# Miniprotein binders against Guanine nucleotide-releasing factor 2 (C3G): the designs that were tried, part 17

Target 1, 226 residues: Guanine nucleotide-releasing factor 2 (C3G), of Drosophila melanogaster (Fruit fly) (o77086r1339to1564)
Amino acid sequence: KSLEIAEQMTLLDAELFTKIEIPEVLLFAKDQCEEKSPNLNKFTEHFNKMSYWARSKILRLQDAKEREKHVNKFIKIMKHLRKMNNYNSYLALLSALDSGPIRRLEWQKGITEEVRSFCALIDSSSSFRAYRQALAETNPPCIPYIGLILQDLTFVHVGNQDYLSKGVINFSKRWQQYNIIDNMKRFKKCAYPFRRNERIIRFFDNFKDFMGEEEMWQISEKIKPR
Short names: E, the ipSAE of ESMFold2; O, the ipSAE of OpenDDE; V2, 0.75 times the mean of E and O plus 0.25 times the DockQ between their complexes.

## First folded at step 14 (miniprotein)

Design y2 (at its last look DockQ between E and O 0.75; V2 from the best seeds 0.00; counts 0 for: pae E 3.1 > 1.5)
Fold by ESMFold2, look of step 14:
Structure y2 (fold): chain B 226 residues (1-226), chain A 102 residues (1-102)
Amino acid sequence: as target 1 above (226 residues)
Amino acid sequence: SPEIQDALERLRQAIDKLEEALRELSKDPNDEAIEMLKWAIEMLDQAIQRLQNGDPEAIRLLKLALEWIEIALEFDPNDERIKKLADELERIADELSRILKQ
């Protein structure tokens, strides 16, 4: 059941998200030093593993009908993730479906149109306006896309001087940083009401069973030669 | 206004105690928590100046200082002196909000 899978993905994301400490994101925005952001690193690694795991689950299937069945399953999971405000897993799975090795395969037009519609949420053409509007309308619980939080903090840091004049702190910069952090803290405080399902968690196997980029391209090219 | 003069004295006392705590925590000016506490002290100094002139921006600056003190406590969560100062600053902010609400 796709709803239950989405709920369990969300529980795993939430466990890692709540461990991210505010100092980690501030230090990353300043120095981009991964050794001072261990929980952030684990969260980002989880995102990447989930994405590659999903790509691998699709590409390992020899039968085209089975691949379409699995893609439709991920689409259903993504719809549930969107409704429960888990933007992080939503984007991890979207990254998988929109990846080169997957996107280039011949899919039914309905699948292609749904993926295109999902991509509209993360459209960067107006500074992620669609995502920011969706997030602003979102009540906790929520797992936001951490990548944009980090990008915003980085842009505030590099795009604003620390001082307006000698000895005068740029308070506008400090308000901007605080507003980003406060919004993240809002979402960390509210837990999801889901119960763990150990059978599904074992099925995920920490998303560690995935192929490398080169192998995925080789399989993709064998399915649809250039 | 006696209430505003009381708030001014309490803010000055909080700054003095925060500066003492800062001196004891670290001599390293590059420590992230130390930087944030220095920002908060300057925000409080500015809040005092605004409050002396009846400027409601004082409340906004006080709240900003409080939030950065809270973030600094995320870097060093064990300092009970700074926690108590944050509690006092929050009380002052609430009182000033009521007074200047008119």
Scores: ipSAE 0.330, ipTM 0.717, lowest interface PAE 3.1, mean pLDDT 86
Fold by OpenDDE base, look of step 14:
Structure y2 (fold): chain B 226 residues (1-226), chain A 102 residues (1-102)
Amino acid sequence: as target 1 above (226 residues)
Amino acid sequence: SPEIQDALERLRQAIDKLEEALRELSKDPNDEAIEMLKWAIEMLDQAIQRLQNGDPEAIRLLKLALEWIEIALEFDPNDERIKKLADELERIADELSRILKQ
């Protein structure tokens, strides 16, 4: 079941990811205008929805044992996602498990250790070094974490002038941008060999069934008072 | 070599045509694709100049510029004129690359 869920998540991610055009990510990195990047926005929204959905699925359970069971299920799904190089859904679910409302709850040591181990992949203190290394070693098919692509492009854009002097183009800037884009393009060309499972797809229901952040905190504090 | 010079001349001619095409298509100065094409063309010019000056590594700049032209075309994939010119530039660049490796 966990494998099948991971496969279906990956199919949905792949469908949205392949629709993202390179101009969208460049425009977003430059102007941060969501309106000019509709497919990028849909993909980003999907990521957020999945995270919120997972949080909601956990927090809506009244029994601690059932919550633990669901967290363990998500951990199993994440392991499959990682194996199939779907970093998008992997990180979406990680974001859910590592979120304040979820993390502050009392969990078995094994769960805490697993989540911590997953967080090592995206350790911000190391500028995502582990993730970057893993991605560099990854062959398609793969769904990358789009957030870092956008961050990297933004960093290159902000950190470098377009021209050095007297109309001389900053080749370094353009090369850096291209390398990021080229890597993204590489992953867009490959499809996953999974079959669509309509039952599981319907179960996801586009991950629309989620509660807001404030509600999540309220429930979390009810479960474990401050 | 005469072959390199011939290829460079053909490249220059193709770039000139691209510049002309760009001027004709440029209706919105704030168009990102147009801006991208403009600086890509500048990269091409610099690459050619460096190649003429005996820098074989400038072929990398040439190829980079062509990649950016391809990206620019993704903003408006229906620009057949620019696409045709881009294809021509790519063929010439590939030829140059083969000659320079030799």
Scores: ipSAE 0.690, ipTM 0.858, lowest interface PAE 0.7, mean pLDDT 91
ESMFold2 (binder alone), look of step 14: mean pLDDT 80; pTM 0.792

Design y3 (at its last look DockQ between E and O 0.79; V2 from the best seeds 0.00; counts 0 for: pae E 2.0 > 1.5)
Fold by OpenDDE base, look of step 14:
Structure y3 (fold): chain B 226 residues (1-226), chain A 108 residues (1-108)
Amino acid sequence: as target 1 above (226 residues)
Amino acid sequence: SPEIQDALERLRQAIDKLEEALRELSKDPNDEAIEMLKWAIEMLDQAIQRLQNGDPEAIRLLKLALEWIEIALEFVKRDPNDPLAERIKKLADELERIADELSRILKQ
């Protein structure tokens, strides 16, 4: 069941990811205009919805044992996602488990250790070194974490002038941009060999059933008062 | 070599045609595609110059230019009413063929 869920998440992610056009990511890195990047926005929204959905699924459970069971289920799903190189859904679920409302709850030591180990992949203090290395070693099919692609492109854009002098193009900037885009392109053309399961897809329901952040905090504090 | 010189001449001719197409496309000076094509053309010009001067590594710059042309074309495709997209695509394909030829010759 966990594998099947991971496969269906991956299919949905792949469908959205392949629709993202290179102009969208370049434009977004430049001016952050959402209207000019509709497929990118849909993909980003999907990521956020999945995270909020997972948080909501956990927080809506009244029994601590049931919450733990669900967290363990998500951990199993994440392990499958990681194996199939779906970093998008992996990180969406990690974001849920490592979120303030969820993390502050009392969990078994094993759960806390697993989540911590997963966080090591995206340690920002090391500029995502572990993730970058893993991605570099990854062969398609793969769904990368789009947030880092956007961050890297933004960094290149802000950190480099378009021209070195009047009429002299900064080729280094263009190489840096291209290298990021090329890496993204490498993963855009690959299909996962999974069959669509409509039952599971319907279960997700586009991950629209989630609570707002404030409500999640309220429930969390009710479960474990400050 | 004569083969390299011939390829470079063909490359120059293709670039000239691309510049003509770019002038026709340049209805909106703020168009990202136009800017990218300008970059690419400049890269192509520099690549040709360097190749003429015996720098075989300039082929990498040539290839970079081609990649940016491809990206520019993706911008153009966002406007389904742009009649110049196909013309630019044909030119891009020609440039790619020439680049591949040059690459082969330079590796020998």
Scores: ipSAE 0.661, ipTM 0.839, lowest interface PAE 0.8, mean pLDDT 90
Fold by ESMFold2, look of step 14:
Structure y3 (fold): chain B 226 residues (1-226), chain A 108 residues (1-108)
Amino acid sequence: as target 1 above (226 residues)
Amino acid sequence: SPEIQDALERLRQAIDKLEEALRELSKDPNDEAIEMLKWAIEMLDQAIQRLQNGDPEAIRLLKLALEWIEIALEFVKRDPNDPLAERIKKLADELERIADELSRILKQ
């Protein structure tokens, strides 16, 4: 059932998210050094695997009606993820539905309209204003989109001097960095009240069963030639 | 104010203890924690200057110093055998108490 699937996706996300240490995100924003951020790497790999897994589940289906059924199932899962404040898995699945190989296929107008409305939440052209507003109104438990946290920390690091003049620390830079980190910390502290369902988790199989980008494009072009 | 004078002395003592912790960390290649404690000491030093003039920026600087000390503590804790973590934690707890007392006094 789509609610149970969303709950189990959220449990897996939360287990990885809570293990990310603050030093990892700070070091990654400075150096892009994966060796010093192992828990962060596992979390971002999980995001990518989930997205590619979802794309593969849709593209492997020969029948157009079955593909639409699966897309509608993912839309239902995404609605549940949004309600439980799991923005990270929500965006992983949205990136799958909005990916080139998937989006270019002919879908019912209702599906196209729903995906378009979901994209409004994460519209990057407005500096993610809609997402930032939604997040600001969100109470724990929550799993925020890690990609934006990393982008914000990188921007603060690159876009601000460490010192205003000789020996004068740029406290504004340090305050900006802390505000981003503090927001992440408030969501790490609260657990989701869901119970593990080992049958569903075994079904996910760590989202390992996915195709590479080239294979996905070949299948997409076979379904709808250019 | 006697209450502000007491807070000033406690802040100076906290700086002394942070400088002791910083000297002990200099024996260890935890460069990030060292830098963060240096930032915190400067923030506290400026908080003292502002507090002497009744400037509410003192509370904001104290809060910032406290938060960066706690982040530095997370870097120190990545070495599970480091004995400084508890000592730095006690300093952060004292600074939090000072900040709470000053917030009550200065908002009056």
Scores: ipSAE 0.463, ipTM 0.769, lowest interface PAE 2.0, mean pLDDT 87
ESMFold2 (binder alone), look of step 14: mean pLDDT 81; pTM 0.800

Design y4 (from y2 with M36L W39F M43I; at its last look DockQ between E and O 0.66; V2 from the best seeds 0.00; counts 0 for: pae E 4.9 > 1.5)
Fold by OpenDDE base, look of step 14:
Structure y4 (fold): chain B 226 residues (1-226), chain A 102 residues (1-102)
Amino acid sequence: as target 1 above (226 residues)
Amino acid sequence: SPEIQDALERLRQAIDKLEEALRELSKDPNDEAIELLKFAIEILDQAIQRLQNGDPEAIRLLKLALEWIEIALEFDPNDERIKKLADELERIADELSRILKQ
């Protein structure tokens, strides 16, 4: 069941990811205008919804044992997502498990250790080195973490002038941009060989059933007072 | 070699046509696609100059420019004129690459 869930998450992610056009990510990196990047926004929103949905699924459970079962289920799903190179949903779920409202709850040592191990992939202190390495070694099909693509493009854009001087193109900037884009393009062309499961898709319901951040904190503090 | 010179001349002609097409299509100075095309053309010009000066590595600049043209076309995929020119440039670039590897 965890494998099937991961496959369906991946299908949904792939459908949205493939719709993102290169102009959208370039425009967003330049001016951060969401209106000019509709498919990118849809993908980003999907990521956020999935994270909030997962948080909500855990926090709505009154029994601690049931919460642990759900967390363990998400961990199993994440392992499958990682194996199928879906970094998007993997990180969406990780962001849920590592979120303040969830993380502060009392969990079995094994759960805490597993979540910590997953966080090592996206350790910001190392500028996502582990993730970058994993991605570099990944063959399609793959759904990358779009947030880092946007961050990298933004960094290149802000950190470099288009021209070094009058009439002198900054080739370094353009190569850096291209390398990022090319890698993204490489993953856009590949499809996952999974069959659609309508039951599971309906279960997700576009991940629309989530609570707001404030409500999540309220519930978390109710479960475990400060 | 004469083959290289011929290819470079054809490349220059194609670039000139692209510049003409760009001038005709350029209605919005803030159009990102147009800016990218202008940029690509500048890279192409530099690539040609370097190739003429005997720098075989300039083929990479040529390829880079072509990639940016392709990206620019994604902003407006219906520009058939620019697309045709891009295809021509790509063919010439491939030819040059083949010749330079011999």
Scores: ipSAE 0.592, ipTM 0.818, lowest interface PAE 1.0, mean pLDDT 90
Fold by ESMFold2, look of step 14:
Structure y4 (fold): chain B 226 residues (1-226), chain A 102 residues (1-102)
Amino acid sequence: as target 1 above (226 residues)
Amino acid sequence: SPEIQDALERLRQAIDKLEEALRELSKDPNDEAIELLKFAIEILDQAIQRLQNGDPEAIRLLKLALEWIEIALEFDPNDERIKKLADELERIADELSRILKQ
């Protein structure tokens, strides 16, 4: 079942990812104006909802053994997401398992070690070297981590002027932007070969059933007092 | 070569048409699409210079200009003037690829 859940998460991600228009990411990198990037905002919101939904599914369980079973199920889902090149959902779930309210709970050593190993992929050392290497080896279909695309475009914008002098366009800046955008377009072109499973989609319920940060911390502290 | 001279004339005409479109769009100078079209025009000018010298880099530059024109179109996907110009530039790039890569 965990494979089917990963496939449906990926289908939902792909539907939102393909709607993101190139102007949205270019304008966001320039001025971070959410009004001009509505599809990008929906995709980013989806990421956060999935993460909070997963945290809530774990924290609502009163029995410690049930919490461990659900964490192990999320780990299995994450392994499938990695194999199908859905880095975005993979990182949403990793963010949930590595979140403060979850991480501070006492987990079996095997769970702790697996989460630590998953964190290695998005290690920021050497400018996310491990992730960039994995992505370079990846063929479509793929859903990349949108956060790094936005970070790269922002760095290109901030680190480069549009013109070298009056009327002399900075070709280097535009070449760097093109390479990032072209790679994103390459992944947008290829669809995943999955069929919708309406039972699973209804189970997700758009990942809207989640607790707020304060409530999650209160539950976490009730489970493991200071 | 007669084919290269034809391509040069068509490229110059495309630049003139882009400049006409740019002048109408310049009513909003903060528009990112305007800046991308200005960039594309500069690339096309450089492609003409390379083509006059028989430099095959002209093809890469023409394709790069096309990509940026397509990105500018995404800001206003229904601009038929710019869409027609992109189609013409693509035809020129295809013809030059056959001529220069032979």
Scores: ipSAE 0.144, ipTM 0.608, lowest interface PAE 4.9, mean pLDDT 84
ESMFold2 (binder alone), look of step 14: mean pLDDT 80; pTM 0.785

Design y5 (from y1 with M36F E42Q; at its last look DockQ between E and O 0.78; V2 from the best seeds 0.00; counts 0 for: pae E 3.4 > 1.5)
Fold by ESMFold2, look of step 14:
Structure y5 (fold): chain B 226 residues (1-226), chain A 102 residues (1-102)
Amino acid sequence: as target 1 above (226 residues)
Amino acid sequence: SPEIQDKLRELKERLEQLEKELRELSKDPNDEAIEFLKWAIQMLDQAIQRLQNGDPEAIRLLKLALEWIEIALEFDPNDERIKKLADELERIADELSRILKQ
């Protein structure tokens, strides 16, 4: 069942990812203007909804053993997502398990150890070195972590001038932008071979059934008082 | 060879004409498609210059120009003026690619 859930999450991600146009990411890196990046906004919103949905599924359970059962289920889903190269959903679920309201609760040692090991892949120290190495070895199909693509494009934009002198373009900047875009386009072209399962998709309900940050903290503090 | 140098000179003259047409189309730096075509013209001009000197860096510049032409078309896919200029630049890039294969 966990494999099928990962497959359906990946299909939903892929549908949104392939609609993102290259102009959207270039303009967002320059202006952060949401009006010019509607498909990117939908993809980013989907990421956040999935993360909050997962947190809510755990926190709504009154029984500690049922919460552990659900966390273990998410861990199994994440292992499948990693194998199918869906880094974006993998990070969305990891951010849920590593979030403050969830992390502060008492978990069995095995769960804590697994979450910590998953964090190593997307460790931000050394500019996401582990992730970049894994991605470089990844063959399509793949859904990369969109946040890092946007961060890289933003860094190239703010860290380099457009022209070296009047009328002379900065070729180095254009090469850096091209390499990021080319890598993204490579992954947009390959489709996943999974069959759509409408029962599972309907169960997700677009991941819209979630609690806000304040409510999650209130529940977390009721479970384990400060 | 002298024949290749003559063809490269012809292509450079075509680029100069397209550059003039592009400047007349718009000078607004916020017109993204026009700006990207201006970048592609400079990349193709440098590719020609590298070919005239026997420098293989021309291959990388050609690939870079083609990518930014494609991006420009994605920004304004329904603007026939942009499409016409992009098509002519792509033809120049194709001719350069054939010269590189010789």
Scores: ipSAE 0.315, ipTM 0.689, lowest interface PAE 3.4, mean pLDDT 86
Fold by OpenDDE base, look of step 14:
Structure y5 (fold): chain B 226 residues (1-226), chain A 102 residues (1-102)
Amino acid sequence: as target 1 above (226 residues)
Amino acid sequence: SPEIQDKLRELKERLEQLEKELRELSKDPNDEAIEFLKWAIQMLDQAIQRLQNGDPEAIRLLKLALEWIEIALEFDPNDERIKKLADELERIADELSRILKQ
């Protein structure tokens, strides 16, 4: 069941990811204008919805044992996602488990250790070194974490002048952009060999059933007072 | 070889002509695609210069140019003028690639 869920998440992610055009990510890195990047926005929204959905699924459970069971299920799903190189859904679920409202709850040591181990992949203090290494070793099919692609492109854009002198382009800047884009393109070309399961897809319901951040905090504090 | 040098000079002249054409189009609202093609021209020009000097690193500039040509086309896929210019640049790139493979 966890494998099947991971496969269906991956299919949905792949459908959205392949629709992202290179102009969208370049424009976003330059202007941060969401209106000019509709497919990118849809993908980003999907990521956020999935995270909020997962948080909501956990927090809506009144029994601590049931919450733990759900967290363990998400951990199993994440392991499958990682194995199939879906970093997008993997990190969406990780962001849910590592979110303030969820993390502050009392969990078994094993759960806390697993989540911590997953967080090591995206340690920002090391500039996502572990993730970058894993991605470099990954063969398609793969769904990368789009947030880092955008961050890298933005960093290149802000950190480098467009021109070295009057009329002379900054070749280094253009090469850095190219490398990021080329890597993204590599992953866009490959499809996952999974079959669509309409039952599970309907179960997700586009991950629209989620609570707002304030409500999540309220529930969390009710479960475990400050 | 002298023949290669002559061909490289020809390609450089073609690039100069394309640059002129792009400057004439710079008044169009889709400035991004035009700018990318201008970048590609500079990259190809640098590739030619490196080839003239026997520098194999010219291949990197060629690859870079091809990517930005493709990106330009993706920015404005319906502009026939951009497409025409892009096609001409790609032909130049292909010829450079052939020279590099010798």
Scores: ipSAE 0.758, ipTM 0.896, lowest interface PAE 0.7, mean pLDDT 91
ESMFold2 (binder alone), look of step 14: mean pLDDT 83; pTM 0.830

Design y6 (from y2 with E35Y M36L M43I; at its last look DockQ between E and O 0.03; V2 from the best seeds 0.00; counts 0 for: pae E 9.2 > 1.5, placed apart)
Fold by ESMFold2, look of step 14:
Structure y6 (fold): chain B 226 residues (1-226), chain A 102 residues (1-102)
Amino acid sequence: as target 1 above (226 residues)
Amino acid sequence: SPEIQDALERLRQAIDKLEEALRELSKDPNDEAIYLLKWAIEILDQAIQRLQNGDPEAIRLLKLALEWIEIALEFDPNDERIKKLADELERIADELSRILKQ
């Protein structure tokens, strides 16, 4: 069941990811205008909706044992997502489990150690070294973490001038941009072999049903005061 | 608008000429100019789609494609075909800036 859910999540992500045009990514890194990057925006909004939905699903449960069961379900789904190289949905769910309102709740040692292990993949303290190594070893099909691609392009844009002097293009900047984009392009061409399951896809309509940040914190603090 | 239709036709002609240049350059597949021109073509395709709806973002995309083409010329600055295409794209961008800002 967990496998099939991960497969359908991946099909949806792949459909959105394939629609992203290369100019959208470059343009967004320069001016961050959502209107001019519509397919990229839809992809990143889906990431956020999935993460917030997962947080809401856990927090709405009044019973601690039921919350633990749901976290374990998410962990199983995440393990499947990692095996099929869907880093984007994997990180959306991980972000939910590691969020403040969720993380502050007391979980059994086994759960906290698994989440800590998953967080090692996206450890930002060494410029995402673990993730970059995993991605380099990954064969298509794959859905990479778009947030890091955007972060890298933003750093290249902010840290480098377009021109070295009047009429002289900064080729080093364009080379860095090219290399980042070429790596993304490698994964856009491959399709996942999964068949669409319309019953499960309709369930994903629930991703739009999530609580706001204030409500999440209020519920979290009611469960564990202070 | 007939002015927009003229720009669309000229952009499509530029893409055709870039693809012809790519086929001659592809005899050395490690050529960086090839990859840069391929990116420029993708950006031009996006610009055409925006221009068909009168979207002024076509101008930004056209200027971005021009940047990639000019970088590609650093690898072969004597390619007069590509240089003429860059000049034409700049003229199209200037004309569209006048038309769409109105």
Scores: ipSAE 0.006, ipTM 0.278, lowest interface PAE 9.2, mean pLDDT 80
Fold by OpenDDE base, look of step 14:
Structure y6 (fold): chain B 226 residues (1-226), chain A 102 residues (1-102)
Amino acid sequence: as target 1 above (226 residues)
Amino acid sequence: SPEIQDALERLRQAIDKLEEALRELSKDPNDEAIYLLKWAIEILDQAIQRLQNGDPEAIRLLKLALEWIEIALEFDPNDERIKKLADELERIADELSRILKQ
């Protein structure tokens, strides 16, 4: 079931997310050094793998009707993910459905409209306002979108001096940083009450079965020539 | 109040001990945890100064500094000395907060 899949995705995400230490995100925001942030890197890699995996699952299907069925399945999963406050997997799957190779294919109007509606949550033109609002209203358990946390921390770091003048600390910068970190900490403390399903977990196989971007484009263009 | 002044003095003493502890740490001066701790200490100093000058809102700065100390400790969670000092600072801060709310 779509719900069960969403639950297992969420369990995997939660396991990785809880392992991220606050120092890792601060260090990454400052130096963008992946080597100093192993758990963060593992989490981000997991996000990317899931997206690529979903793309691959769709593109490997030769029949258009089967592709549509899979897209609809992912949409159902996404709805469950959203309900359980798993923004990570939700956005990973959205990234797959909204990716160039997938989006350019001909889809039923209903699918296109659903994907568009999901994209409204992360509208970058509005600085993720809808997402931020949703997150602010969210109670744990929750898995946030780590990309925005990193972006926000980076923005605060780059955009503000540590000191306003000699000996005068920029308190505003420090409050901004802390608020971001505090929100992240809040979500790290809560566990999801889902039971592990080994069958579904094995089905995911750590989302390692994916094709590269170039191959995805090749297949997409084969399905729908430019 | 005398109670506030006493608490502030104890806070200053704890900060001094923390500074000493940091100096004794043979860590890379570029260590992020050390940087954060030094920075937090500066915030603490400012908070104390403002509190001494009769600004009760400076308790927020004190709390902010303590939060950053906690974050810094996550870089090196095995530093028991600094952890102990952090706990002491927190206790004093809580006391101050209670007094200021009365």
Scores: ipSAE 0.585, ipTM 0.817, lowest interface PAE 1.0, mean pLDDT 90
ESMFold2 (binder alone), look of step 14: mean pLDDT 79; pTM 0.776

